# Ledger of designs, part 2: VHH binders against Diaminopimelate decarboxylase (lysA)

Target 1, 379 residues: Diaminopimelate decarboxylase (lysA), of Deinococcus radiodurans (q9rtk2)
Amino acid sequence: MSLSRHALQDAAQRFGTPLYLYDAEELDAALWRVQRAFGDARIFYAMKANPNLNLLRRYAAAGVGFECVSLGELLRAEAAGAGGERMILNGPAKSDAEYAAAARLGATIVVDREEEVVLLPPGSRVLVRVNPAMTVSTHEHLATGTARSKFGLTPEQVPGTLAELRDAGHEVLGLHMHIGSAIEQAEDFTAAFARVTELRAHIGGLSVLNVGGGWSLNADLEGIAYEAHEAARVFGAELWVEPGRYLVASAGWLLTRVVGTKRTGRNFCLVDAGMTEFLRPMLYGASHPLYPMWDALATEVWDVAGPACESGDLIARGVPLPTPQRGHLLLIGEAGAYGASMSSTYLSRPRPAEVLWTGHDWQLLRRRETPQDIWAAEV

## First folded at step 15 (VHH; from S3 with F101W)

Design T4
Fold by OpenDDE, look of step 17:
Structure T4 (fold): chain B 379 residues (1-379), chain A 121 residues (1-121)
Amino acid sequence: as target 1 above (379 residues)
Amino acid sequence: QVQLQESGGGLVQPGGSLRLSCAASGFTFSSYRMSWVRQAPGKGLEVVSDISYRGKSTYYADSVKGRFTISRDNAKNTLYLQMNSLKPEDTAVYYCAKDTWEYPSWGYDHRGPGTQVTVSS
């Protein structure tokens, strides 16, 4: 653990719970690992993992670009100081507003389907997303490169689409691929890259190969980088990567407070964070490391349950914890990605504050919402 | 086997300075947060300062803020504590401690034998 116990206690005291915490040192370290592994590849942060403006500003300052999948994300990137070659618009169903914003900002647009050829702004800089039609080792909802997925063109569609894009006067940079998130098997990447490189015989060289992200936290970055660079070399292309979760997941935590216990059919450790703050456990069955910040004489098996009136609102099921008491703090790890970003105002619950440990103090990145913030747009 | 050995303690007058060192071995030093803790006569252990594994994050107890500086040299497996403007209330045995955050334990799992710091006129 990079954060000190004292710092964590201080955060809870100052900002309350539930609370998202980030560590600047860990953020920097993760980025450094990617930079070291991938060398001269261009890095585009997939901000859907965590779109906090302060984090975006940090990445912008470090020369990192942004992969955006919505108008809101484009505008966030702009607010962080990005534009032009530092911005990518991706997505399977782009709106007219998103195309317009991309044109205004000079963003590279990822073509996801053939019919986009006639929808693109004039003279767009484009990549074509390829669906390698592969089965990957990840959750079904996280798989984006399967034959049944809604993403990308088939390899058979790619040559014709590239030609049409060029004929239409667009600047065709190359190809894009993304096979999923939280990919555990390096072989999935190897196979995907191999599938894409088969296109070389049909489409020739390219200026850019964007291999997306989807790296697990324990991924062999050097190995993946090697394969990616090899694939890029086949095309004579510059390598682009789109890490999201890898950059921010381990650098963030969710601090929650025990509000009570229940011993009925199971032992429940009731906390003030749930599905509205941290959706991944319920949605994906994700398991996150838990750090109880208390001692007790006995250790028992507990379900960690949130406050929502939903039976599925469990952060963890069947985990050993020292006997909790009201007021105790529980730290949830690997929450820097798809934690705050997937938080909701379901049940009219305000989104939690976000803070950054700078190395010496906590910086407020997001104030805790008020209930009035939630219905501010209601008439 | 984890080994920690403090040095640099001694007798100093109020307002004086000392620099403590801690030599570490038996573990990957650069992978762990390290702490200085102290125990004054008749008092419990108190965390004085801690430093992250890369040395980019530091903590100081309120009583020593502005006077003490923690640092580390990962290449030398050494932890330091520069103590300036020492006060009589700083008199204690100072321990170098290896931090840990492994369920169910948190805090530190090892400490050295300690070095005596005495501040007296």
Scores: ipSAE 0.137, ipTM 0.641, lowest interface PAE 2.4, mean pLDDT 92
Fold by ESMFold2, look of step 15:
Structure T4 (fold): chain B 379 residues (1-379), chain A 121 residues (1-121)
Amino acid sequence: as target 1 above (379 residues)
Amino acid sequence: QVQLQESGGGLVQPGGSLRLSCAASGFTFSSYRMSWVRQAPGKGLEVVSDISYRGKSTYYADSVKGRFTISRDNAKNTLYLQMNSLKPEDTAVYYCAKDTWEYPSWGYDHRGPGTQVTVSS
């Protein structure tokens, strides 16, 4: 925890709860670690992790590009001041509006399927996404084949698709890959990189190898960077990377207030944030660090529950806490990614405010929604 | 194992200045937010100032803003508090504290024995 306890208490007083908070020092530190580990690699922030325009402006000012998966994300990158050379459009089911926006902006388009060769705007800049674990089986093509594939081409499809893209007049930069999320060690990439580099004999050199992101918060970045650079060297390619969660998760928190407690066979600490503000615990069973901002004589085991009438609306189960009381503040850590970005207005609950600690004061990044904001588009 | 030792306190007239130092050992100093906390006679602990682990962020209580400056030297494992324009209300024992969020200890439980600052005419 990098934020001052007194700054957090001040934020709760000034902006209310539940409240998303970010720390500029920790945002800068995470970016610096990526830059240090990956050297001259080009960094594209996967904004789906947290698309707040104020955060995007900070990354754009630092020369960081953006990986975008929708028209809205492309337009956010443009609004943040990114040039097209720093924009990537990805996704398996791109719309005509997305293709048109990418062409207007000069963004690099990641080709996810062979059909896109004829769908691309003329003269597009492209990468081809390969899924190194993917194999097409004729014996399973009616049973499970379609369900197995959503992202990218098989390695066997890549040489033909590259040739078709070149024949169609597109600027083929190279390959894109993305293995998954929460990857800790370089060896987790070894088989995938080996499969991709086997393509060198069939496709030759490339201008770009984009290895995506998906690194855990504890990742061995130097080891991963070494393996990624070795894979790029096989093709003579520039290395591109797409961190999302890694850049923002540990730089953000959700501040919540204890509404009350109840003891009904289990001890429940009821707080004013839950699934509508922070979906990860309910959706994925994710565990997040909890930081009580109070002391008490006794420590007991508690379930921390949100305000929704849903039995699964639990922030955490079975956690030791000093005995909570109504009004106490509880801080939920590692909430900078897939927190606010996945918040909802379910139950007509307004989305929380978001604030940034600049090093000396709080900057408002997003005002708290009013009830009227929730239905503003209803006619 | 955490060791914190404050120094630099003393008796000073109103309007005077003092510089407090805190030597730290037994932990990775550069990985923790550090604080100065004080306790006036008969009162509870008041956090005077905090500084982030890299020194880029600082916080000051309203009562000391503009008069006190916190700093740190991570190479020397030392925390400082420059106190200017001292007032009788600043009279207290001043403690250097390691901020911790680790179960079972939270807050400012790791602090030194303190140094007395007395501001009196």
Scores: ipSAE 0.127, ipTM 0.646, lowest interface PAE 6.2, mean pLDDT 88

## First folded at step 20 (VHH; from W0 with Q5V L11M Q39R L45P V47W V93L R111W P113Q)

Design W3
Fold by OpenDDE, last read:
Structure W3 (fold): chain B 379 residues (1-379), chain A 121 residues (1-121)
Amino acid sequence: as target 1 above (379 residues)
Amino acid sequence: QVQLVESGGGMVQPGGSLRLSCAASGFTFSKYRMSWVRRAPGKGPEWVSDISYRGKSTYYADSVKGRFTISRDNAKNTLYLQMNSLKPEDTALYYCAKDTWEYPNWGYDHWGQGTQVTVSS
């Protein structure tokens, strides 16, 4: 781990818990790995993984673009200094406001369905999203490239849609695909790329092939990159990629404090973070590495439970931990993606603060919300 | 077998400088955060500084901040501590320690034998 336990203790003291923490060193390392593997490919950060403005500014400064899936994300990208070719609008159900903003900003728009042909702003720069109808090895909620998913056009719909877009006067750049997230099998990508490249015979060459992201944290980036470049070459296209989780997940942690323990039907380690701060365990059944920042003579099996009055508010079930005590700190790993971004104000719980380890000190990225912040818009 | 061997200690006058080294072997040095810890006479161990596995992040105890600099050379499997503006209260046995987040323990899983630093007029 790149973080100093002493620095973490300092962070807890300064900013309180629960607390999201990011390491600049790890962020840079992840980006470098992608850049090294994919070479000349254009990188668009999938902002939904973590939209913090400070992180966005960091990526913008590094020459990374942004894949946005909402008006809010478009505006965040703009605030971070991005626009034009460095911005992509994606989504299965785009609003008029999103189309308008994309036009204003000059963003590339990913066409997700045939109906969008007549909804696009005049003279839009567009990609067409293809659903390759693949079965992938990931959680069903994270599979976006299956025949049953709400995303993209069928391969059969692509040629006609491309033609209509061109006839309507839009600048058709090429194709987009995204088969899922946290995919374990590299073969899933290979198969998907093969399916998409079959379209070459029907649609001809392209300017851009955007292969999305969805890479597991231990993914063979070089292998995926090779296949992606080969696919792009088939079309004579420039390669675009959209990493999100891969860039930020391992570079972020959630620091939580033990509130207490109870020994009833099970042993519970009660912490001040739960489903409102970190939703992935409950929603996806996700397991995250836990780092107890304490030692004890005895190790026992514990459930790590949050403060919500919900039976499902468990961060972990049946994990070995040294005997915890009130006040101890527990660090949750791989929380840089879809942690803070999916935090909620359920139970009127304010969202946690966010801080960045710069290599020598902590930088505040987000202040902790107050309850009053939550109902600020209420009348 | 993990081995940590400290060197570079000695006796210096107040205001002087020393550079400590720690030679690491028996593990992949570049994958682990490393720390310096010291034990003064009659006192318990005190954390001094730590450095990330890539050497890009450093953190210091308040008592040494601005005076000490931790660094590492992963190609040489060596940890360093540049100590400037030394004070008598810096007198201690200085240990190189391998940081660990290995579940369920935290802290250090290996220590060297230490190198003596004495600051005295």
Scores: ipSAE 0.788, ipTM 0.921, lowest interface PAE 0.7, mean pLDDT 94
Fold by OpenDDE, last read:
Structure W3 (fold): chain B 379 residues (1-379), chain A 121 residues (1-121)
Amino acid sequence: as target 1 above (379 residues)
Amino acid sequence: QVQLVESGGGMVQPGGSLRLSCAASGFTFSKYRMSWVRRAPGKGPEWVSDISYRGKSTYYADSVKGRFTISRDNAKNTLYLQMNSLKPEDTALYYCAKDTWEYPNWGYDHWGQGTQVTVSS
């Protein structure tokens, strides 16, 4: 654990709970690992993992680009100082506004379906997303490279689409692929790369091969990088990567406070964070490390439950914890990705504050919303 | 076996300086956050400072902020505490402690024997 427990206690006092916390040291370390492993590859941060403007500014300053999947994300990237070749627009159902913004900003557009050929702004810089039709070891909602997935073109569609794009006067840079997220099996990447490189015989060389991200937190980056570079070499292409979760997940935590306990059919550790603050456990069945910031004489099995009036609002089921009491702090790990970014105002619950540990102090990155912020746009 | 051995303590006058060292062994030093904790006469343990495993992040108790500096040399498996502008209230036995987040423990899982710091005119 990189964070000081005393600093965490201070954060809770200063900013309240629930509270998202990030460690600058860990953010930098994760980026460094990617840079080290992938060498000359161009890195585009998958912003959807965590779009906080302060984080984006850090990445921009480090020369990292941005993969954007919405108008809002494009505008965030712009606000962070990125532009042109440092922006990618991706998505299966792009809006006219997104196309227009991409054109204005000079972003590379990832073509996800054949119909986009006639929707693209004139003279667009484009990649074509390939769906390798593979089964990967991840949650079904995170499997973007399966045959049933709504993402990308089939390998059979790729040659014709590339030709049409070129004929239409677009600058075709190359291919894009993304087989999923939280991929644990290296063989999934190997197979996916092999599938894509088979296209070389049909489509020729490329300027860019974007292999996306989807790396598990314990992924063999060097191994993946090697395979990715080999794939790119087959096409004579520059390698692009799109890490998201890997860059930010382990560098972020959610700090929550115990509000009480309940001993009925099960033991419940009731906390002030739930599905509205941290959706991954409920949505993906995700398991996150829990760090109780207290001791007790006894350790028991507890369900960690949020405040939502939803039966499924559980952060964890059947976990051993020292006996909790009201006021105790519980730290949830690996919450830097798809935590704050997926938070909601369901139940009119304000979104948590976000803070960054700079190495010596806490920096506020996002103020806690007020209830009034939630309905500010309502008549 | 984890071992922490403090050194560098002594007697100094108010306003003086001391540099404490802690030699660590028996574990991968560079993977763990480390802390200094002190115990003054008649008082319970008081956290003084901690430092991240890479040595890039530091945090201090309010009572020592601006006066003490924690650092580490991972190549030497050594933790340091530079104490400047010492005050009588800094008089205590100073411990090097290994931080832990490992269940079921919270706080420190190992302590040294301590080194005595006495600030007196």
Scores: ipSAE 0.793, ipTM 0.923, lowest interface PAE 0.6, mean pLDDT 94
Fold by OpenDDE, look of step 20:
Structure W3 (fold): chain B 379 residues (1-379), chain A 121 residues (1-121)
Amino acid sequence: as target 1 above (379 residues)
Amino acid sequence: QVQLVESGGGMVQPGGSLRLSCAASGFTFSKYRMSWVRRAPGKGPEWVSDISYRGKSTYYADSVKGRFTISRDNAKNTLYLQMNSLKPEDTALYYCAKDTWEYPNWGYDHWGQGTQVTVSS
């Protein structure tokens, strides 16, 4: 870990809690690992993991592109200084505004369904998303490559769709595939890549093969990269990847403060962060590492609960913690992805501030919202 | 066995400079954060500075900011503390400390014997 407790304490003091923290050193390290593993592959950051404009600027400066799934994300990419050649528009239900923006910017559009052929702006640069209809070892909510998913074309639909796209005058670059999230083993990709490479006999070579992301934090990047490069080689294609969570998750933390304790049917460690700040535990049943920044003589089993008047507002259940007291700091790990990005203003709770450790100081990336910010658009 | 050996201490006049070194052995130095901690007479230990495992992140106590610089050479398994503009209040025994590997252990698992720094006119 690159952050010290003193730096963390300083952050809490300066910016308050709850507080999202990011470490530049860890961000760089994660990116380096991807670059090293995948070599000359083009990297498109799946910014849905964390769309903070300052982070996007860092990636843009590093030559990383952006996979965007909304108009807002396209505009963020533009604001971050990316050109259209570094933008991908993805999504199963694109709006007219998104198509228009993609055309204006020159972004590559991922075709997700056949009927998009007639919806595309003239002369679009396109990839076709393939649903390999695979079962992956991940949470059901995170599986995107199954037959039941709302994403992508069937392999049988791909040849005809490619032909129609070409006939319509679009620049067809190649294929896109994304099989899910939190995939740990390279072998999980093997079957999916095999399914896609079978298309070679029908569609010929391609300019681009985009294999998406979905890597777990402990993923065998080298193994995945090898498989991906082999698949790309079959088509004679350039390899594109779309890491999101992998790049930012471990480089971010949520710092929260203990508000109090409750000993009733269970022991509750009450903190000032909850479902409005960090939704993953509630939505996906995700378990995140907890780091109590205090010592105590006794260790007991605690539920970590947020401030929401919701029974489900639990960050963690049954975790051993030293006896907490009001004012103590609790650090939640792996919160750099789908933490701040999934935060809400439910209960009129302002979103937390975000700060970056630059290596020598804290940089404010997002100010803490005021309640008035929340209803600023209300009439 | 983990060993930390500090050196470079001495007596200097106010405004002077010293450079402390800490030679580390018995563990993979490049994997751990390292800290300098000092103890003045009659006072408890005071954290001075820390540096990340790769040396890309540094942090300082307010009392030494702008005057002290922490650095490390992982190839040499050595931690450094450049101390400039020294003040009498900087007088202390300075320890090299190994940070614990994993959170939530916010302390140190090993300390050196310390090197004495005395700032006096």
Scores: ipSAE 0.738, ipTM 0.908, lowest interface PAE 0.8, mean pLDDT 94

